# Ledger of designs, part 5: miniprotein binders against q6w4x9r395to579

Target 1, 185 residues: q6w4x9r395to579
Amino acid sequence: GHCSLEGGSFVTTFDARPYRFHGTCTYILLQSPQLPEDGALMAVYDKSGVSHSETSLVAVVYLSRQDKIVISQDEVVTNNGEAKWLPYKTRNITVFRQTSTHLQMATSFGLELVVQLRPIFQAYVTVGPQFRGQTRGLCGNFNGDTTDDFTTSMGIAEGTASLFVDSWRAGNCPAALERETDPCS
Key: E = the ipSAE of ESMFold2; O = the ipSAE of OpenDDE; V2 = 0.75 times the mean of E and O plus 0.25 times the DockQ between their complexes.

## First folded at step 9 (miniprotein)

Design ub4 (at its last look DockQ between E and O 0.06; V2 from the best seeds 0.00; counts 0 for: pae E 1.9 > 1.5, placed apart)
Fold by OpenDDE base, second read of step 10:
Structure ub4 (fold): chain B 185 residues (1-185), chain A 112 residues (1-112)
Amino acid sequence: as target 1 above (185 residues)
Amino acid sequence: DIREEVKKLLEESRKLIEEAKKAGDEEAVRLLELAVRLLEEALKTGDPERISYALLFLSMALIAAAEKKGDPKAVELLLKAQELLRKALEENNPELIKEAIKLIKEAAELLG
């Protein structure tokens, strides 16, 4: 399964459903029993302009009981709050630079993350087949059905992205806005 | 020539992968295989920067192996190699890459 966060405000789910939203919060991208130690992948969005529709991805966060890894455009911060020299390795997670503009987080449990730092901060999430039907969050449920990707944290299927996205907020933030646009544009 | 030296490192790394497989060290296998892929990709372009990043990863993988094996000398060599590679990236100095490769080779030999 491949989930992408592109163009600042575009998301394509594991089931290949594209949608757009504008929010300035931290959202759950991926939760799954397949992630060890209650692991979760999150996306941090912030304002990139003056209007409410000018938002962009600014960081990706992996959080578990044992690890906290924050990948931003300028640095990688771990549990102790310090920027780390790359490559950084824990027991099951490795973060390293591939190129001047691309980072990767590799894991032993079937999660892969590629982050493009410039010119646009973008993220690409890949999960193994063991994750099928066992994912939740903004990346969807990876069950081959696009029609139920907008399932909220409460298990309710929504028709629009706004309520869906809002349900996956990891903090107290303003409501998200929705705009339908081609993520590839 | 950096490319030729990297090719030699690739061969040594592949040997270490086979040894790791025999030992049942899944982590070592995973990390070293990824290192090999990164180095191979870097060699396609010949970009010293990409090569340096790949070598940093290889060094990390080998450090993990060295720590498991209990070889502090290998760890020391690899840490020094990482320092040189970081400096190489900052200064855009290919000579530092060559020096790092020498250290990595020496460490790999200790682990083989």
Scores: ipSAE 0.652, ipTM 0.850, lowest interface PAE 0.7, mean pLDDT 93
Fold by ESMFold2-Fast, scan of step 9:
Structure ub4 (fold): chain B 185 residues (1-185), chain A 112 residues (1-112)
Amino acid sequence: as target 1 above (185 residues)
Amino acid sequence: DIREEVKKLLEESRKLIEEAKKAGDEEAVRLLELAVRLLEEALKTGDPERISYALLFLSMALIAAAEKKGDPKAVELLLKAQELLRKALEENNPELIKEAIKLIKEAAELLG
């Protein structure tokens, strides 16, 4: 399965359901029992003038009991608060530059992350078949059915993205910003 | 010729993958297989920057193998190769890539 975070505020789930949101928080992108040591992939959104939108992706975080790997739009990679020279490895994770504009995080447990640094900060998540039906978060449940991709952290399938996205906020953050240019909102 | 020297490193890397498989070293297999894929893709593009990034990854994989095997000479060669590769990227100097390849090749020969 493939999940993408593009254009600062667009997401396409593992089951290929597209949506957009505006928010200034850390969000759970992927949580699964297939991730070791209570691992979770997270996305950080903040206010931005770069894309002329109110919010954009500014960092991707992989958090487990052992590691807090942060890949930032400023092209700095840290683990547990310390900046790392690339390529960098732990026992099960490697972070390296694939091209001048792309970083990759590869793992031993079926998760792969590609981060585009330029011209626009974007992220692409790939998971192996062992994750099918076992994912939670902004990337959806990976069960082959797009109609329940907006399953909240409480297990409720929503028809719209707003309650879904808010349910996956990490920490105590303000409510998601209203859409600015959508005439149907 | 950078391309021909990288092809030789690919052959040595594939031999090291088979040795790691026989030893049951799953981490080494994973790292070396990824290094081989990155080098193969870099060769297809002919891009010196991509070759440098792939060689940096290979050098990291080989350092892990050298440390596990207890070979400080191989580690020293590979760390020097990484320094040359970073300078090659910073200065856009392909001649430094050739020097780095020599050191990586020497280290690979010590390990296999």
Scores: ipSAE 0.703, ipTM 0.886, lowest interface PAE 1.3, mean pLDDT 84
Fold by ESMFold2, look of step 11:
Structure ub4 (fold): chain B 185 residues (1-185), chain A 112 residues (1-112)
Amino acid sequence: as target 1 above (185 residues)
Amino acid sequence: DIREEVKKLLEESRKLIEEAKKAGDEEAVRLLELAVRLLEEALKTGDPERISYALLFLSMALIAAAEKKGDPKAVELLLKAQELLRKALEENNPELIKEAIKLIKEAAELLG
């Protein structure tokens, strides 16, 4: 299973359903019982221009009871907020560079993340077949059926990406449909 | 020739993988198999930058093994190799990569 987060706030789910959204928040990208210690993968989006429709990925976060790994532009930080030298490992996770522009997080539990840091911050999530039917979040449920990939955190299938994405917020932030405005624009 | 030295190091690393499999050391197998894959991918490109990053990963995997084995000499060699590789990346200096490979091979022999 492949899920991608690409420029312009484009997402392609594990079931190959593409969508786009515009929001500034931290979102649950992937939750699954296959992730140890209540692990979750999260995506952080922020405003990338003056228009409210201009948002972009600025960080990816893996968080569990054991680990916190924040990957942002040219920086990897862990539990204490200090930047870490790469390659970096825990018992089940390694984070390393493949080039000056890309890094990877590999795990023993079937999750792989590739992050393009430059020219545009993008992320590519791969999960093993044991995750089939056992995922939730922005990457969808990985059940082979795109009609229910927009299933909210309450288990309700929505018809629009914005309502679906809004339900997966992991913090106090504006709904995806709310925008900053300039009355003179 | 960095390519030939990397190929030799790959063979030594594959030997260590087989030893880790026989010992039932799942962590060592996982780390070393990934290190070999990264180095093979880097070798296909011939890019000194990619090779340096792959060797940094291999050195980390071997440090973990050396610490578990209680071999401080191997750890010392591998830490020095990592310093050389980081400097090679900063200076774009392939000769430092050759020096690092020699240290990594010496450490791998101590662990074998």
Scores: ipSAE 0.532, ipTM 0.835, lowest interface PAE 1.9, mean pLDDT 86
ESMFold2 (binder alone), look of step 11: mean pLDDT 85; pTM 0.843
OpenDDE base, look of step 11: ipSAE 0.514; ipTM 0.791

Design ub40
Fold by ESMFold2-Fast, scan of step 9:
Structure ub40 (fold): chain B 185 residues (1-185), chain A 112 residues (1-112)
Amino acid sequence: as target 1 above (185 residues)
Amino acid sequence: DIREEVKKLLEESRKLIEEAKKAGDEEAVRLLELAVRLLEEALKTGDPERISYALLFLSMALITAAEKKGDPKAVELLYKAQELLRKALEENNPELIKEAIKLIKEAAELLG
């Protein structure tokens, strides 16, 4: 299965359902029992420099009990807060420069991440067949059925992307607030 | 010239993959297979920068094998090769790539 984060704010799930969202938070891309040490892949979005109403991918994070690997659009790779020279490896994960514009994170457990650094920061996630029906997050549930790809963190299938995306926020990000209107208007 | 030397490194690396398989060193097999793939892709482009990145990866894969075999001379040569490759990337100097290849070949021979 392939999941992509392209064009700043477009996502295509493992079951090939495309959607777009606007948000400035860290979101869970992929959680699965197949990931060791309670592993999760996350995406960080922030406001675009071209238009403040648009958002774009600025970093991808792999987090487990052992590692916190951050790959950012400024081409810095850290693990547990320390900058690493590439190629960099742990027992099960290797991060390296595939080309002058692409980094790859390869793992021993069936997950691959390719990050395009230039001209636009983009990410491509590949998972092996052992992940089928075993994934949760923005990349969908990988069950061969696109109609339930917007399954929230509470296990509810939504018809729209906005509630789905909001349910996969990681950490405490400010909720969108609507201006209080006069009840007499 | 560089292309011919890299082809020799590919052949030596494939040999080391077979040895790692026989030794049951799954980590070394995985890393060396990735290194071979990257180096083959880089050779097709002929881009010195891509060749340098692939060689950095190969040196890291070889360090993994060398540490398990307990070969400190091979490890020393490979770290020196990495320094030269990073300097080659900074200075756009292909002569440093040639020197790094020489060191990687020596290390691979010690491990083979």
Scores: ipSAE 0.282, ipTM 0.704, lowest interface PAE 3.7, mean pLDDT 79

Design ub41
Fold by ESMFold2-Fast, scan of step 9:
Structure ub41 (fold): chain B 185 residues (1-185), chain A 112 residues (1-112)
Amino acid sequence: as target 1 above (185 residues)
Amino acid sequence: DIREEVKKLLEESRKLIEEAKKAGDEEAVRLLELAVRLLEEALKTGDPERISWALLFLSMALITAAEKKGDPKAVELLLKAQELLRKALEENNPELIKEAIKLIKEAAELLG
């Protein structure tokens, strides 16, 4: 299964349902019992410089009991707050430069993340077949049925993306953009 | 020719994947398979920068195997190769890539 975060604010779920939202917070992209050590993949969104209603992906986070790996739009990779030279590895996770514009996080447990750094910060999540029907978060439930892709953190299937997205807020919202501090693309 | 030297490293790396499988070193198998894929992709471009990144990855994969096997000489050679590759990227100097490849080959032979 493939889930994509593109164009700053567009998401396509594992069951291929597209949607867009205007949130500025940290959101849970993927939770699953298939992720070790209570692992979760999260996305950080903040306001763009173009419009108050436009939001942009600014970082992707993999969080577990042992690791907090952050890949940010400024091309810095940290684990537990410490900057890392690439390639970087833990026992089950490797982060490296795949191309001049792409970083990859590869794992031993069936999760793969590709991050496009330029010209627009975007993320692509791939999960193996063992994740089918066992995912939760913005990327959907991966059960082959798009009608319940907006299942909230409380297990309720919603008709609108806004309630769905709000239910997956992690509560670790970044500071609001005061001014454009990083114009890099 | 850097391309020919990298092709030889690819063949040696494939042999090391089989050895790692026999040893039950699942981490080394996963990393070496990724390294082979990255090197194959880098060779298609012929770009020294992409080749350097792929060789840095291969060096890390081989260090993982060397540490499991308990080969400090191979680790030392690979760490020196990584220093040369990072310097090659900083200085845009392909001669340093050639030197790094020699060290990586020597380490691969110790591990094979």
Scores: ipSAE 0.589, ipTM 0.841, lowest interface PAE 1.6, mean pLDDT 83

Design ub42
Fold by ESMFold2-Fast, scan of step 9:
Structure ub42 (fold): chain B 185 residues (1-185), chain A 112 residues (1-112)
Amino acid sequence: as target 1 above (185 residues)
Amino acid sequence: DIREEVKKLLEESRKLIEEAKKAGDEEAVRLLELAVRLLEEALKTGDPERISFALLFLSMALITAAEKKGDPKAVELLLKAQELLRKALEENNPELIKEAIKLIKEAAELLG
């Protein structure tokens, strides 16, 4: 399965359902029993323009009991708050520069992350077949059915992205902001 | 020719993968297989920056193997190679890549 975070605020789930949201928080991108040490992949969103409704991906975080690996749009990689020179490794994870514009995080447990640094900060998540039907978070449940991709952290399938996204907040931050729309547009 | 020297490192790396498999060293197998894939991709592009990034990764994989074998000389050579590769990237200097390859090759021979 492939999940993408592109264009600053667009997400395509493992089951290929596209959506967009506007938020300023850390969100759970992927949780699964297949991730060791209570691991989770997270996405950090922040303001990208003058208005609060303009938000973009600014960092990707892999968090477990042993590691907090942060890859930011400023091209800084840290683990547990310490900046690391690339390539960097732990026992099961390696972070390295694949090209001048791309970083990769490769793991021993079937998760791969590619981060595009320039011209726009974007992330691409690949998971092995062992993750099928065993994922939770913004990337969806990877069950082959797009109609329940907006399954909240409480197991409720939503019809819209806003409640789904808000249920996957991983920090003390505001709810995803609603854009002003004309109801008859 | 940088391309020919990298091809030789690929052959040595594949030999070290087989040795790691026989030893049951799953971490070394994973790192070396990834290094080989990155080097093969870089060679297809001929881009010196991509070659430097792949060689930095190979150096890290070999340092991991050298530390497990308790070979401080191999570690020293590989750390020196990493310094040369980072300098090559900063200065856009392919001659430093050639020097780094020589040190990596020496370290690989000590390990294989």
Scores: ipSAE 0.688, ipTM 0.883, lowest interface PAE 1.3, mean pLDDT 84
Fold by OpenDDE base, second read of step 10:
Structure ub42 (fold): chain B 185 residues (1-185), chain A 112 residues (1-112)
Amino acid sequence: as target 1 above (185 residues)
Amino acid sequence: DIREEVKKLLEESRKLIEEAKKAGDEEAVRLLELAVRLLEEALKTGDPERISFALLFLSMALITAAEKKGDPKAVELLLKAQELLRKALEENNPELIKEAIKLIKEAAELLG
């Protein structure tokens, strides 16, 4: 399954449901029992302009009991707060500079991440088949049904992206704005 | 030679991209194009590690395609390839990379 964060505010779920939102918070992209040590992948969105509609992805964060990896446009920061030279390798995770504009995070547990740094900060999350039906967050539940992708953190299926996205906030942030458009349009 | 095998794989992958375009599978197109780009870049240096990482992503992309197509054999091949690639990265073993490429190529051919 692939989950894409593109164009600053567009998300395509593992089930290939596209949606758009505008928020300036940290959101849980992926939680799963398949991630070791209570691991979670999160996305940090911030303002990219003056209007409320000008928001963009600025960082991706992997957080577990053992690791914290923050991938931003300019640096990779680990749990000790230090910027690291790449490749950075932990027990199960490797962050590697694949190209001048692309970083790749590879794991031993079926999670892969490709991050485009420039010109637009974008992320592509890939999980193995073992994750099917066992994911939650902005990337959806990976069960082959697009109609229930907007399942909140409380397990309730929402009809709107805004409520769905807000439920996955990792902190106290302003409410997300909804704009249901096809990211490919 | 890893480079030659990668080139062949790239060709197969490009075919899959075209098929995905025809099928209107935009997701597949985007993912495979990215995978191909990363692999092409890795190929420029020929660094086994870079190639391995790129191949991992390609494999993941192809698994999704295989699942959509309903080809469990392709999925199996790709999962095995991923295992080999991870091992290759750990052991710095180019032979494992070659084997992985073979599997990925076979899977790609099945999907074409």
Scores: ipSAE 0.527, ipTM 0.785, lowest interface PAE 1.1, mean pLDDT 92

Design ub43
Fold by ESMFold2-Fast, scan of step 9:
Structure ub43 (fold): chain B 185 residues (1-185), chain A 112 residues (1-112)
Amino acid sequence: as target 1 above (185 residues)
Amino acid sequence: DIREEVKKLLEESRKLIEEAKKAGDEDAVRLLELAVRLLEEALKTGDPERISYALLFLSMALITAAEKKGDPKAVELLLKAQELLRKALEENNPELIKEAIKLIKEAAELLG
């Protein structure tokens, strides 16, 4: 299965359902019992001055009990808060530059991530067939049925994207820099 | 000729994959298979930057194998190769890629 995060705020699920949202938070892209050590893939969205959506992908995070790998739009890769030179490896994960504009994260457990850094920060998630029907998050449930791709974190299938997206917030919503410098807030 | 030298590295890498399979070294097999795929893709594009990135990945895969085997000489050669490859990318200098390939080949021979 293939899930894409493109054009700042567009998502296409593993079952090929496209949608767009507005939101500035960290969201769960993918959770699955197939991911080791309670692993999850997450996406960070923030305000954009170059995107008509006013919302754009700014970082992708892989979080497990052992690792917190962050790949950001400024081309910095960190693990557990420490910057890493590429190529970088852990026991089950490698992060490397494939081209001057593309990074790849490859794993031993059937998850692959390709990140386009320029001209627009975008991410492409590929999962093996063992993930079929066993995914949850913004990338959908990978069950071959697009009508239930908006299944919320509470297990409810929504007809629209807004409640679905909001249900997958990871609990942290970083503010943009310009809001922090506002003297009236 | 960089292309010819990379082809030789591909053959050596495939031999190391077979040795890793016989040794039951699943991690080495996975990393080396990915390195071979990246090098093959880079050669098809003819992009020297892609070749350099693929060689950086191969050097990391070989460092992993060298550490498991306990071969510090191979590790040192591969670390030097990585330094040359990063310099090649910064300077757009294919001569440094050729020098890095020589070091990677030497390390691969020590590991085979």
Scores: ipSAE 0.591, ipTM 0.845, lowest interface PAE 1.8, mean pLDDT 83

Design ub44
Fold by OpenDDE base, second read of step 10:
Structure ub44 (fold): chain B 185 residues (1-185), chain A 112 residues (1-112)
Amino acid sequence: as target 1 above (185 residues)
Amino acid sequence: DIREEVKKLLEESRKLIEEAKKAGDEWAVRLLELAVRLLEEALKTGDPERISYALLFLSMALITAAEKKGDPKAVELLLKAQELLRKALEENNPELIKEAIKLIKEAAELLG
């Protein structure tokens, strides 16, 4: 399964459903029992302009009971809040630079993350087949059905992205706005 | 020639992958395989920067193996190599890359 966060505010789910939203919060991208230690992948969005429609991805966060990894455009911060020299590794996670503009997080449990730092901060999430039907969050449920990707944290299927996205907020933030735009544009 | 030296490291790394497999160290295998892929990709372009990044990763992977094996000398060599590689990136100095490769090779030999 491949989930992409592109163009600042575009998301394509594991089931290949594209949508767009504007929010300034931290959102759950991926939760799954396949992630060890109650792990979750999150996306941090912030305002990039003066209007509500000017939002962009600014960081990706992996959080578990044992690890916290924050990947931003300028640094990688781990558990103690200190920036780490790359490559960084734990017992089952590594973060490393591939090129001057690309970072990667690789794991032993079937989660892969590629982050493009410049010119636009973008992220690409890949999960193994063991994750099928067992994912939740903005990346969807990875069950091959696009029609139910907008399932909220409460298990309710939504017709619009805004309520869906809002349900996956990790903190107290303003409501997200929805725009119907092709993520490939 | 950096490319030739990297190719030699690739061969040594592949051997170490096999050893890691025999030992059942799945994480070490994964890291070393990633290192090999990164090096192979870096060699396609020959970009010293990409090569340095790949070598940094290889060094880390080898440190993991060295720690498990209990070889502090290998760890020391690899840490020094990482320092040189970071400096190489900052200064765009290919000579530092060559020096780092020497250290990595020495460490790999200790682990083989």
Scores: ipSAE 0.734, ipTM 0.886, lowest interface PAE 0.6, mean pLDDT 93
Fold by ESMFold2-Fast, scan of step 9:
Structure ub44 (fold): chain B 185 residues (1-185), chain A 112 residues (1-112)
Amino acid sequence: as target 1 above (185 residues)
Amino acid sequence: DIREEVKKLLEESRKLIEEAKKAGDEWAVRLLELAVRLLEEALKTGDPERISYALLFLSMALITAAEKKGDPKAVELLLKAQELLRKALEENNPELIKEAIKLIKEAAELLG
């Protein structure tokens, strides 16, 4: 399965449902029992520098009991608060420069992340077949059905992206509903 | 010529991918496949920095294979190679790249 975070605020779930959201927080992108040591992939959004009405991806975080790997739009990679020279390796995770504009995080447990640094910070998540029906978060539930892709952290299927996204906030930050606009206008 | 030595490492790496597949070491297979891709791209550019970076990645892939095999000598050689390659990147010194390649070859032979 493939999930993408593109164009600053567009998301396409593992079941290929596209949506747009507005928010300035850390959000749970992917949680799964298939991730070791209570692992989770998170996305950090902040206001766009050009337009305060838009939000953009500014960092991707992989968090587990062992690691807190942060990949930032400024091309800094840290683990547990310490800056790392690329390529960087742990036992089960490797972060490296795939191209002059892309970083890749490869793992032993079926998760791959590609981050585009320029011209726009974007992320692409790939998971193996063992994740089917085993995911939760902004990337959806990977069950082959797009109608329930907006399943909140409370297990409720929503008809709109705003409540879905807000349910996946991590940390203490403002709700994404402060200035929600319809993506078609 | 560094390029010729890197081409030999590419051939050895492809053989090690097959060995890792037979051993069921899926993680080492994945890392070695990524290392081969990076080395092939670096060779097309001829850029010593890109070559050093790809060799650093190859050494990490080989460490993963060495750890599963339980070969501490191979790990030791690869860690020394990594130190030389990072120094080569900092100092722009191609002689360090040549020395690192020798260590990587020795480690690859222990793993093959």
Scores: ipSAE 0.678, ipTM 0.866, lowest interface PAE 1.4, mean pLDDT 84

Design ub45
Fold by ESMFold2-Fast, scan of step 9:
Structure ub45 (fold): chain B 185 residues (1-185), chain A 112 residues (1-112)
Amino acid sequence: as target 1 above (185 residues)
Amino acid sequence: DIREEVKKLLEESRKLIEEAKKAGDELAVRLLELAVRLLEEALKTGDPERISYALLFLSMALITAAEKKGDPKAVELLLKAQELLRKALEENNPELIKEAIKLIKEAAELLG
């Protein structure tokens, strides 16, 4: 399965459902029992420019009991708060420069992340077939049914993206505002 | 003659991919295959920074294989090579690249 975070505020789920939102928080992108050590992939959004109305992806975080790997739009990679030279490896995760504009995080557990640094910071998540029907978060549930892709952290299927996105905030942050791709507004 | 030594490492790396396949070390196979592609691209450009980065990546791939094989001497040599390559990138010093290549070659011989 493929999930993408593109164009500043667009998301396409593993089941290919597109949506857009406004948010200035860290959001849970992917949780799954297939991720070791209680792992989760997260996305950080912040204001784009001086306008309150525009937000963009600014960092991607992989968090587990052992690691907190942050890849930011300023091309800094940290683990547990320490800046790392690329290529960087842990037991199961390798982060490296794939091209002059792209970083890749390769793992031994079926998760792959590609981050585009320029001209726009974007992220692409690939998961193996073992993740099917076992994912939660902004990337959806990967069950082949787009109608329940907006399943909240409480297990309720919503018709709109704003309640869905707000339920996946990873902390005490302002509520997300839904934009033009909401089919039920 | 950095380019000729890199070509020799490229041939050794291809042999080590086959050894990693026999060992069932899927991660090492993927990382070594990426290292080979990066080295081939770096040789085409002739850019010392690209060559240094490709060698850093190769060192990392070889450490992955060495850890699986249980070869602490190879790991030690590769970690020293990585320090020299990072210093070479900071100082733009090709002599440090040559020293790193010697260490990587010695580690590859221990692994092959």
Scores: ipSAE 0.024, ipTM 0.488, lowest interface PAE 6.8, mean pLDDT 78

